# Designs tried in a protein design chat: VHH binders against RNA-binding protein 12 (RBM12). Part 2

Target 1, 78 residues: RNA-binding protein 12 (RBM12), of Homo sapiens (Human) (q9ntz6r430to507)
Amino acid sequence: FCVYLKGLPFEAENKHVIDFFKKLDIVEDSIYIAYGPNGKATGEGFVEFRNEADYKAALCRHKQYMGNRFIQVHPITK

## First folded at step 6 (VHH)

Design s23 (from f4 with E103P P105G)
Fold by OpenDDE, fold request of step 12:
Parts: C-alpha cells; sequence; structure tokens
Structure s23 (fold): chain B 78 residues (1-78), chain A 123 residues (1-123)
C-alpha cells in the first residue's frame, strides 16, 4: 500500500510527512524523500501504509497542504 | 554566524577507508539538516550524502553502500565514514548545513559551507 508524493517542500523531513498523514499507520522506515545530485529536494517521495483503509485515506489527502505547498498523493505499486 | 570545519581527508590506496569530520560552531547543530558534497577537478560539485535534522539519510547513487553519514548532536559534529574507496572518489569534500524552518520557504539554500578536506585515492 504505497503512495507517491509530489510537491514536497524543499525542507520537508520525515516528521513533516508523518504529520501530513497524521492518524494513519505508516510502515516503519518506509518514508523516502528524494533529493537531486545538486542536493536540492526534487519534491518527490514515497510512503507505505500498513493497511488498505489507511492507504485509501492517504489518497484522500491529495491536494492538501504541507506547509505552503499542496501535495499530490498518487497510488503506486512498490 | 556559524562555521563548518572539515577534517579527516588524506591519501589512501584503493580499497582503503577514511573518516571525515565536520565540526560546527556558532549555530544550533540539532536544528540543521546537513550534507556532504564533493568536487573533483574539472567536475561539478555533487551531493554525496545527506542527513536531515531527524537523522534520516540519503545517499548518491555512486555511494553503493560504501559511505555512511552520521551526526553527533552532543558534539555538534557531522561524519562521513568512507570505505572501499576508489580512485574516482578523489575530490575535495565539503560539508554544508541549512536550518530547517517550518513552514518551508520557497528557496533552497545552505546557510553554511566548510572550506573542504581533500581526499585522494591512488595506488
Amino acid sequence: as target 1 above (78 residues)
Amino acid sequence: QGQLVESGGGLVQPGGSLRLSCADAGFTFSSYAMAWYRQAPGKERELVARIDSGGSTNYADFVKGRFTISRDNAKSTLYLQMNSLKPEDTAMYYCAAYEVTWPSGSEYTYDYWGQGTRVTVSA
């Protein structure tokens, strides 16, 4: 039950992703935030959820804001 | 203002190991995300490894499990353990830091850069 994230703020950290998906059960150590070769965040990331209900709930957070940026949440196969 | 000072560079043979350190002063270490960069002659500066304020790590593709970035907040020090070094790893290695603020701004910039420590891998 993995989701792809797009639009992450450049300073986003795991704790921010966790907060964005508050009350949902995230698989431990599954959060990944992508960075480019220049050290800047690409705005992309991945998260895995432990169950289908939380996965579906996570998808419903599509277009919600993290900081001052809206986050795209898309289904993806791991 | 803060300052970053790298150390631990040197000359090693292929397959050898080095441990780089980056000591900071003048800022709240634990609030900063940090990274190691390197620049070889004639090449662009490139990210080697990154560690956020919470301790999560990311590595460049060329690292291939050979390097480990870590931090000791009590000592205000960043480390890069480099194993299985290759000639291609020869470069100046720099540490960098930026303060994590929330909500995030719109521009990605580092607040501090070190002067670098030279790593030479040669048979």
Scores: ipSAE 0.249, ipTM 0.660, lowest interface PAE 1.9, mean pLDDT 90
Fold by ESMFold2, fold request of step 12:
Structure s23 (fold): chain B 78 residues (1-78), chain A 123 residues (1-123)
Amino acid sequence: as target 1 above (78 residues)
Amino acid sequence: QGQLVESGGGLVQPGGSLRLSCADAGFTFSSYAMAWYRQAPGKERELVARIDSGGSTNYADFVKGRFTISRDNAKSTLYLQMNSLKPEDTAMYYCAAYEVTWPSGSEYTYDYWGQGTRVTVSA
């Protein structure tokens, strides 16, 4: 149960992703913030949830705020 | 005017280990995310490892468990423990930092960079 994130603030950290999905059971080692070849963040990320209920709850946070940005949350199969 | 300074580079044999350090005595690390980057001759600088201000770590795919990033906020020092070194790891290694200010639509920017320390892995 993995989701794809778009629109992340480029300075986002794992703690900000954890807070965005607070009260959900994240596989913390699965959090990944994507960087391009030049080391610049792309605004994309991935995170895995331990169970289906929390995964579905995570999808409901689509277009919620992290800082001043709406975050897109999309399902993926990993 | 703070500057990050890397140290600990050198020449090692394949399979060897090095520990890189990054420090600035007038610099408080606790509110910064920190990273190690490397640049091999003829290539673009690439991320090696990142450690968030809260201590969570991320590693580039090529690390494959061989390197460990860590920080000692009391000593204002960032470390990279490099084990099982390969000739492909030969590069300049740079320390970088940015202050976490919650992005407000700005492009990604590291605020501080070091001069680099050279790591050479050769028989």
Scores: ipSAE 0.000, ipTM 0.179, lowest interface PAE 13.1, mean pLDDT 72
Fold by OpenDDE, fold request of step 12:
Structure s23 (fold): chain B 78 residues (1-78), chain A 123 residues (1-123)
Amino acid sequence: as target 1 above (78 residues)
Amino acid sequence: QGQLVESGGGLVQPGGSLRLSCADAGFTFSSYAMAWYRQAPGKERELVARIDSGGSTNYADFVKGRFTISRDNAKSTLYLQMNSLKPEDTAMYYCAAYEVTWPSGSEYTYDYWGQGTRVTVSA
């Protein structure tokens, strides 16, 4: 049950993703925040949830704000 | 102001290993995200590996499991364990740091850069 994230703040860390998906059960060590070859964050990431209910709830967080940026949450297959 | 000092570079044969260190002085190490960069002659500086303030890591595609970035907050030191080195890994290696702030802005810049340590991989 994986989701793709778009629009992450450049200084976002795993703890911020965890807070964004508060009360949802995230698979340990599944959070990935993407950085380009130049070292700049792309604003993209991935996270996996342990169950379908939390996965569906995570999708409902679409367009909610993380810091100063709204986050797109999309379904994705590994 | 803070300072980063790299060490551990040198000459090694292909397939060899090196362990780079980056020692900090003058800033709160544990609140900073850290990274290793490298620059070969005539090429742009490129990211090698990144580690956030919580210890989560990210690697460039060319690393392919050969390198490991780690940090010791008690010693204010960043490390890069480099195994299975290749001639194309020859470069000046730099450590960099930026303070994680929240809420985040729309852009970030590194607060500190080291002077670099040279790695040469040659038969």
Scores: ipSAE 0.228, ipTM 0.648, lowest interface PAE 2.1, mean pLDDT 90
Fold by ESMFold2, fold request of step 12:
Structure s23 (fold): chain B 78 residues (1-78), chain A 123 residues (1-123)
Amino acid sequence: as target 1 above (78 residues)
Amino acid sequence: QGQLVESGGGLVQPGGSLRLSCADAGFTFSSYAMAWYRQAPGKERELVARIDSGGSTNYADFVKGRFTISRDNAKSTLYLQMNSLKPEDTAMYYCAAYEVTWPSGSEYTYDYWGQGTRVTVSA
């Protein structure tokens, strides 16, 4: 049960993703934030949830704020 | 605010190890993401490893498990343990820090760079 994130702030870290999905049962080791060749975040990432109920709740947080940016939350496969 | 200063470089044989350090007496590391970069002569500077303020790490593919980035926020020191060194690892190695000012989000943090430490791997 994985979601794809878009719009992450360029200084986003794993702790900010955890806070964005607070109260949901995320697999913390699954958090991935994409970085470009210059070492700067690209704004993309993904995270896995331990169960379907929390996964569906995570999709409902689509377009909520992390810092001053709206975060897109999309389902993914692989 | 001080300056980042790298140390620990030198000449080493292939297969050898070095530990690079990056320190600054006036730097508060706890709010920074830190990284090691390298630049071989005639090449673009490239990321070697990154560690965020929470300790999560990312490595370039060419590292292949040979290098380990770590930080000690209490000592304000960043490390790069380099094992199984190869001649292609020969480069200037730079320490970098990116200030993470939450929730400024839409603006890149300031880049702080050291002057580099030279690593030479040769038989």
Scores: ipSAE 0.000, ipTM 0.217, lowest interface PAE 13.7, mean pLDDT 73
Fold by OpenDDE, fold request of step 12:
Structure s23 (fold): chain B 78 residues (1-78), chain A 123 residues (1-123)
Amino acid sequence: as target 1 above (78 residues)
Amino acid sequence: QGQLVESGGGLVQPGGSLRLSCADAGFTFSSYAMAWYRQAPGKERELVARIDSGGSTNYADFVKGRFTISRDNAKSTLYLQMNSLKPEDTAMYYCAAYEVTWPSGSEYTYDYWGQGTRVTVSA
Protein backbone atom coordinates (compact mmCIF):
# COMPACT_ATOMS: atom_id res chain seq x y z
CA PHE B 1 0.00 0.00 0.00
CA CYS B 2 2.47 2.55 -1.28
CA VAL B 3 1.87 6.05 -2.59
CA TYR B 4 3.98 8.35 -4.71
CA LEU B 5 4.29 11.97 -3.63
CA LYS B 6 4.94 14.92 -5.90
CA GLY B 7 5.38 18.58 -5.10
CA LEU B 8 7.01 18.23 -1.69
CA PRO B 9 8.39 21.45 -0.27
CA PHE B 10 12.15 21.77 -0.45
CA GLU B 11 12.52 21.64 3.31
CA ALA B 12 10.08 18.79 3.85
CA GLU B 13 11.27 16.16 6.31
CA ASN B 14 9.83 12.86 7.44
CA LYS B 15 7.98 14.57 10.26
CA HIS B 16 6.21 16.78 7.75
CA VAL B 17 5.15 13.78 5.71
CA ILE B 18 3.93 12.09 8.86
CA ASP B 19 1.96 15.19 9.78
CA PHE B 20 0.52 15.41 6.28
CA PHE B 21 -0.77 11.88 6.67
CA LYS B 22 -1.91 12.45 10.22
CA LYS B 23 -3.94 9.67 11.83
CA LEU B 24 -2.86 7.22 9.15
CA ASP B 25 -0.66 4.26 9.96
CA ILE B 26 2.62 4.59 8.08
CA VAL B 27 5.04 1.71 7.82
CA GLU B 28 8.10 2.48 9.88
CA ASP B 29 11.11 3.64 7.86
CA SER B 30 9.09 3.60 4.65
CA ILE B 31 9.22 7.33 4.01
CA TYR B 32 11.56 8.27 1.19
CA ILE B 33 12.26 11.82 0.10
CA ALA B 34 14.21 12.14 -3.13
CA TYR B 35 17.24 14.36 -3.60
CA GLY B 36 19.35 14.92 -6.68
CA PRO B 37 23.11 14.62 -6.96
CA ASN B 38 23.37 18.34 -6.31
CA GLY B 39 21.56 17.82 -3.02
CA LYS B 40 18.43 19.57 -4.16
CA ALA B 41 15.13 17.98 -3.29
CA THR B 42 13.27 16.79 -6.37
CA GLY B 43 9.90 17.28 -4.73
CA GLU B 44 9.21 13.57 -5.00
CA GLY B 45 8.83 10.89 -2.38
CA PHE B 46 7.24 7.62 -1.35
CA VAL B 47 5.46 6.29 1.70
CA GLU B 48 3.87 2.97 2.58
CA PHE B 49 0.79 2.42 4.70
CA ARG B 50 0.07 -0.59 6.87
CA ASN B 51 -3.47 -1.23 5.72
CA GLU B 52 -5.76 -0.66 2.77
CA ALA B 53 -8.09 1.70 4.58
CA ASP B 54 -5.28 4.09 5.44
CA TYR B 55 -3.90 3.71 1.94
CA LYS B 56 -7.22 4.79 0.47
CA ALA B 57 -7.44 7.62 2.96
CA ALA B 58 -3.94 8.70 1.97
CA LEU B 59 -5.00 8.94 -1.65
CA CYS B 60 -7.76 11.30 -0.56
CA ARG B 61 -5.06 13.70 0.68
CA HIS B 62 -4.32 14.40 -2.98
CA LYS B 63 -3.97 18.12 -3.71
CA GLN B 64 -3.96 19.07 -0.04
CA TYR B 65 -1.33 21.52 1.07
CA MET B 66 1.93 20.81 2.83
CA GLY B 67 3.31 24.17 3.78
CA ASN B 68 2.78 26.42 0.81
CA ARG B 69 2.65 23.63 -1.77
CA PHE B 70 -0.13 21.30 -2.78
CA ILE B 71 0.88 17.67 -2.78
CA GLN B 72 0.02 15.15 -5.42
CA VAL B 73 -0.63 11.71 -4.00
CA HIS B 74 -0.68 8.90 -6.52
CA PRO B 75 -1.11 5.16 -6.23
CA ILE B 76 1.96 3.14 -7.05
CA THR B 77 2.96 -0.48 -7.10
CA LYS B 78 5.89 -1.30 -4.93
CA GLN A 1 28.15 33.76 13.13
CA GLY A 2 28.05 30.00 12.94
CA GLN A 3 30.88 27.85 11.67
CA LEU A 4 31.38 24.27 10.61
CA VAL A 5 34.75 22.59 10.95
CA GLU A 6 35.47 19.24 9.34
CA SER A 7 38.12 16.80 10.46
CA GLY A 8 39.13 13.19 10.03
CA GLY A 9 40.32 13.22 6.46
CA GLY A 10 43.56 11.62 5.39
CA LEU A 11 45.30 9.10 3.21
CA VAL A 12 44.03 5.53 3.21
CA GLN A 13 44.43 2.49 1.03
CA PRO A 14 41.58 1.06 -0.98
CA GLY A 15 39.26 -0.90 1.26
CA GLY A 16 40.20 1.26 4.22
CA SER A 17 38.00 3.28 6.51
CA LEU A 18 37.77 6.86 7.73
CA ARG A 19 35.46 8.65 10.08
CA LEU A 20 34.83 12.28 9.31
CA SER A 21 33.56 14.72 11.88
CA CYS A 22 31.95 18.09 11.51
CA ALA A 23 31.70 20.26 14.58
CA ASP A 24 29.52 23.29 14.71
CA ALA A 25 30.01 26.48 16.63
CA GLY A 26 27.55 29.28 17.02
CA PHE A 27 24.17 27.89 15.99
CA THR A 28 21.39 25.60 17.20
CA PHE A 29 22.59 22.30 15.80
CA SER A 30 19.46 20.29 16.47
CA SER A 31 17.32 22.58 14.31
CA TYR A 32 19.45 22.06 11.24
CA ALA A 33 19.42 19.51 8.49
CA MET A 34 22.97 18.40 7.77
CA ALA A 35 24.76 16.97 4.78
CA TRP A 36 28.09 15.78 3.51
CA TYR A 37 29.22 16.82 0.07
CA ARG A 38 32.37 16.02 -1.83
CA GLN A 39 34.26 17.57 -4.70
CA ALA A 40 36.98 15.88 -6.66
CA PRO A 41 39.40 17.91 -8.75
CA GLY A 42 37.80 18.94 -12.00
CA LYS A 43 34.39 17.66 -10.94
CA GLU A 44 31.30 19.31 -9.58
CA ARG A 45 30.41 19.15 -5.94
CA GLU A 46 28.03 16.29 -5.26
CA LEU A 47 25.88 15.16 -2.37
CA VAL A 48 27.18 12.19 -0.41
CA ALA A 49 24.69 11.89 2.42
CA ARG A 50 22.02 13.89 4.16
CA ILE A 51 20.47 13.71 7.60
CA ASP A 52 17.45 15.76 8.51
CA SER A 53 16.74 17.41 11.83
CA GLY A 54 14.82 14.33 12.92
CA GLY A 55 17.63 11.94 12.10
CA SER A 56 16.31 10.48 8.87
CA THR A 57 19.05 9.73 6.39
CA ASN A 58 19.45 9.78 2.63
CA TYR A 59 22.42 8.64 0.58
CA ALA A 60 23.77 9.13 -2.90
CA ASP A 61 23.55 6.13 -5.18
CA PHE A 62 27.31 5.59 -5.19
CA VAL A 63 27.40 5.09 -1.42
CA LYS A 64 25.77 1.64 -1.64
CA GLY A 65 25.84 1.05 2.09
CA ARG A 66 29.52 1.91 2.50
CA PHE A 67 28.99 5.19 4.33
CA THR A 68 26.88 6.08 7.34
CA ILE A 69 25.88 9.59 8.26
CA SER A 70 24.95 10.29 11.85
CA ARG A 71 24.64 13.16 14.26
CA ASP A 72 25.13 13.81 17.94
CA ASN A 73 23.04 16.78 18.89
CA ALA A 74 24.47 16.87 22.39
CA LYS A 75 27.93 17.35 20.95
CA SER A 76 26.75 19.43 18.00
CA THR A 77 28.69 17.10 15.74
CA LEU A 78 27.98 15.43 12.42
CA TYR A 79 29.74 12.25 11.39
CA LEU A 80 30.43 10.29 8.25
CA GLN A 81 31.67 6.77 8.74
CA MET A 82 33.31 5.73 5.50
CA ASN A 83 34.05 2.06 4.92
CA SER A 84 35.27 0.13 1.91
CA LEU A 85 36.80 3.24 0.45
CA LYS A 86 37.67 3.34 -3.24
CA PRO A 87 40.07 5.51 -5.23
CA GLU A 88 37.08 7.23 -6.80
CA ASP A 89 36.09 8.43 -3.32
CA THR A 90 39.13 10.72 -3.33
CA ALA A 91 37.84 14.24 -2.84
CA MET A 92 37.48 17.19 -0.56
CA TYR A 93 34.60 16.45 1.78
CA TYR A 94 32.45 19.30 3.02
CA CYS A 95 29.91 19.60 5.77
CA ALA A 96 26.82 21.71 5.17
CA ALA A 97 23.87 22.80 7.26
CA TYR A 98 20.59 24.57 6.72
CA GLU A 99 17.92 25.51 9.18
CA VAL A 100 14.58 23.87 8.64
CA THR A 101 11.97 26.55 8.16
CA TRP A 102 8.29 25.80 8.37
CA PRO A 103 6.32 26.76 6.48
CA SER A 104 8.95 26.16 3.86
CA GLY A 105 10.34 28.82 1.61
CA SER A 106 10.98 28.58 -2.08
CA GLU A 107 14.75 29.01 -2.07
CA TYR A 108 17.31 26.26 -1.81
CA THR A 109 20.40 27.25 0.13
CA TYR A 110 22.64 26.07 2.92
CA ASP A 111 23.32 28.44 5.76
CA TYR A 112 26.75 27.08 6.62
CA TRP A 113 29.61 25.31 4.88
CA GLY A 114 32.79 23.93 6.33
CA GLN A 115 36.26 24.47 4.94
CA GLY A 116 36.46 20.81 3.97
CA THR A 117 38.63 17.85 4.85
CA ARG A 118 40.63 15.99 2.23
CA VAL A 119 40.17 12.29 1.73
CA THR A 120 42.69 10.48 -0.46
CA VAL A 121 42.25 6.84 -1.31
CA SER A 122 45.33 5.42 -2.99
CA ALA A 123 47.36 2.25 -3.03
Scores: ipSAE 0.242, ipTM 0.659, lowest interface PAE 2.1, mean pLDDT 90
Fold by ESMFold2, fold request of step 12:
Structure s23 (fold): chain B 78 residues (1-78), chain A 123 residues (1-123)
Amino acid sequence: as target 1 above (78 residues)
Amino acid sequence: QGQLVESGGGLVQPGGSLRLSCADAGFTFSSYAMAWYRQAPGKERELVARIDSGGSTNYADFVKGRFTISRDNAKSTLYLQMNSLKPEDTAMYYCAAYEVTWPSGSEYTYDYWGQGTRVTVSA
C-alpha cells in the first residue's frame, strides 16, 4: 500500500512526511524523498502504509498542505 | 565562515576501505541535511549518499551497501565509511550541506560545499 507524493517542500524530511500523515500507520522505513542525478531534490516522495484503511485515508489527503506547500498524493503499484 | 572541510581521502587498493570526514567548527549541523558527492575527471558530479537532519539516509544505487553515511551533530562532523572500494570509485569527494527550512523551499535555500578530498582506488 504505497503512495506517490508530489509537491513536497524540497527541504522536507521523514519527520515532515510523518506529520502530514499523522494518525495513520506508516511503514517508517519506507519513507523516501527523491533526489535527482545532480543531488537536488525533485519534490517527489514515496510512503508505504501498514494497512488498507490508512492507505485509503492517505489518498484522501491529496491536495492538502504541508506547511505552505500543496501536496499531491497518488496511488502506485510499487 | 561556515566552510566545510573534507579529510580522509587517499590512495587505496581495490577492496580496501577509507573513512571520509567533513567538519566545520562554526557550522551547526542540526538544522542541515548533509551529503557526499563525487566527481571523476570528465564526469558530472553525482550524489553518493545523503543524510537528513533527523538521521534518515539515502544512497545512490551504485553504493549497494558498500558505503555508510553518518553524522555526529555534537562534534559537527559528517562521515562516509567506504568499504569494498572499486577503481570506479576514484573521484574527488565533496561534502555538502543543505539548509532545511520549513515549511517550504524550491530545493534547499542554501548550498554549502567543501573543497573536496581525493580518493584514488588503483592496483
Scores: ipSAE 0.000, ipTM 0.223, lowest interface PAE 13.4, mean pLDDT 71

## First folded at step 13 (VHH; from b9 with S52Y F104W)

Design n4
Fold by OpenDDE, look of step 15:
Structure n4 (fold): chain B 78 residues (1-78), chain A 124 residues (1-124)
Amino acid sequence: as target 1 above (78 residues)
Amino acid sequence: EVKLVESGGGLVQPGGSLRLSCAASGFTFDDYAMGWYRQTPGKQRDLVADIYSGGSTKYGDSVKGRFTISRDNTKNTVYLQMNSLKPEDTAVYYCATESDVEYWDLTPGAYDYWGQGTQVTVSS
């Protein structure tokens, strides 16, 4: 149950992703934040949820904000 | 200068409701997250609810389903609607805002500006 994230703040860390999804059950070590060749975040990431209910709830976080950043949450296949 | 002024606190019976307001000034209100915290003497200040610039919200576990945070950017005001109040909700409630929009940190206590607080007492 994986989702693709777009629009992450450039300073976003795993803890920010975790907090963005509140109390949803995230698979340990599944959070990936993408960085470019220059070492700067691309604003993209991935995260996996342990169950379908939380996965669906995660998708409902689509178009919500992480700080002042508009976050897109999209379903993907791992 | 950033200024936060809370109002709406008071004494209420269990099961009652209160609506807190926080009037903000001295910064571009709609760019910043706003939060409500509460604290009792001798204990740490805990997050009640916060609302980000885009309107996303977070709630403390103990208040979910009972409290609602909202903001009116036209009035530079953040609200906390508190329903089904319990004695354990008794505390000083503080309004807070972040200081830097560019560098986002979701760590609890990341707010840098606070109001003076308003007392909420829930008692029979």
Scores: ipSAE 0.006, ipTM 0.252, lowest interface PAE 10.2, mean pLDDT 87
Fold by ESMFold2, look of step 15:
Structure n4 (fold): chain B 78 residues (1-78), chain A 124 residues (1-124)
Amino acid sequence: as target 1 above (78 residues)
Amino acid sequence: EVKLVESGGGLVQPGGSLRLSCAASGFTFDDYAMGWYRQTPGKQRDLVADIYSGGSTKYGDSVKGRFTISRDNTKNTVYLQMNSLKPEDTAVYYCATESDVEYWDLTPGAYDYWGQGTQVTVSS
């Protein structure tokens, strides 16, 4: 139960993704934040959920804010 | 009624230490990020430190290694331990908290509630 994230703030860290989904049961060590080859954040990420109910609730967070940026949440399968 | 009360400020010599406290009431303290910001006259508030509901911390570059933010959820209090104080640390220090649990903002303008401030002066 995996989602793809877009629009993450430049300074986003794993703790910020955890807080964005804090009512949801995420697999904390599955959080991935993409960086370019020079270490600059791309605004993309990935996170896994432990159950279907929280996965579907995460998809409802689509276009919600992390900071002042809209976060896109898209379904994927591993 | 959200209420934030800062204390612990004062006049200290360069190289001295202070510990600031912020007593919070009127909300569920455990669920919210807390922060310390400072402002000199005529300037924007600068981030000093944030502490998040999960315990993670973030510091401004000019205070990293010298200041430590902590929280005591049993006392609804956030602390800022300030060591090796310099004259450039002179400012009014504000405690702040967020109003919305569905998102948060890393910029100084994101918090909805601010204390009245406590003056810290570092001078001979």
Scores: ipSAE 0.000, ipTM 0.100, lowest interface PAE 16.2, mean pLDDT 68

## First folded at step 20 (VHH; from s15 with E107R)

Design x1
Fold by ESMFold2, look of step 21:
Structure x1 (fold): chain B 78 residues (1-78), chain A 123 residues (1-123)
Amino acid sequence: as target 1 above (78 residues)
Amino acid sequence: QGQLVESGGGLVQPGGSLRLSCADAGFTFSSYAMAWYRQAPGKERELVARIDSGGSTNYADFVKGRFTISRDNAKSTLYLQMNSLKPEDTAMYYCAAYEVTWESFDRYTYDYWGQGTRVTVSA
């Protein structure tokens, strides 16, 4: 039950992803935030949820804000 | 007081090790993401390693497991353990920090920088 995130603020950390999905049950240590070779964040990330209900709820948060950026939440195929 | 002071630089032979420290007595490190940058003569400043406020780390590709970033919030100190040093690591090393707040987590640059500590690896 994994989702793909786009549009993360470049200064986003695991705690901001946890807050964005608060009340949902994230698998411990599953949060991944991508960085490019220059050390700058790409705006991408991945998160796993413990159950299908929370996974579906996470997909419904598509285009909600983290700070001043819309966060895209997509189902993951990999 | 957001004043960062680096130390621990020096002259070493290839294959040697150094431990850099970055400290400020007035800093509350627990709310800051921190990083080490370096700038070699004639080059642009580049990221070496980053550590977020929760302790998650990210390293530049050229580090290849040779360096370890860490932090001690009780001592208000950031560390960079550098092993297997190469002449290409010769640079001025800088400590940087940004406060992780609602308004600052959209920022792309660090709020605070130190003056740097010199590392020279002579071959």
Scores: ipSAE 0.000, ipTM 0.217, lowest interface PAE 13.8, mean pLDDT 73
Fold by OpenDDE, look of step 21:
Structure x1 (fold): chain B 78 residues (1-78), chain A 123 residues (1-123)
Amino acid sequence: as target 1 above (78 residues)
Amino acid sequence: QGQLVESGGGLVQPGGSLRLSCADAGFTFSSYAMAWYRQAPGKERELVARIDSGGSTNYADFVKGRFTISRDNAKSTLYLQMNSLKPEDTAMYYCAAYEVTWESFDRYTYDYWGQGTRVTVSA
């Protein structure tokens, strides 16, 4: 039950992703924040959820805000 | 399968400008992240600029505001506006495209590469 994230603040850390998906059961060490070859954040990431209910709930948070950035949440196959 | 074709390279003097284009065929352009890479003689291929499907951009440190990557989804074309060119910008410039997946974050894992267009900056 994995989702693809787009639009993350460049300064976003795992804790910010956890807070964004508050009350949802995230698989430990499944959060991935992407950085480009130049070492700069791309604004993209991935998260895995432990169950289908939380996965569906996570998809419903599509276009909600993290700071001043709205986050796209898309289904994806890991 | 898709294909990428670069154009716009050439010989320019230092301080000059070039606009590179990359036209695609055979895949859904708007759903792919796009990038420009370059390879100078005797050097490794390196990222110049990247633009995702939503238009967010990322630049290499050496760009320093001189280059602008952009895309026109309606024309299925990627651009690199290069200003204030320097001799050290001399390289073969490649267009690359990839679908965003967990595995595609490897900078060498792309679905498509162009054959390249040569940029030479010399007095």
Scores: ipSAE 0.017, ipTM 0.344, lowest interface PAE 6.4, mean pLDDT 88

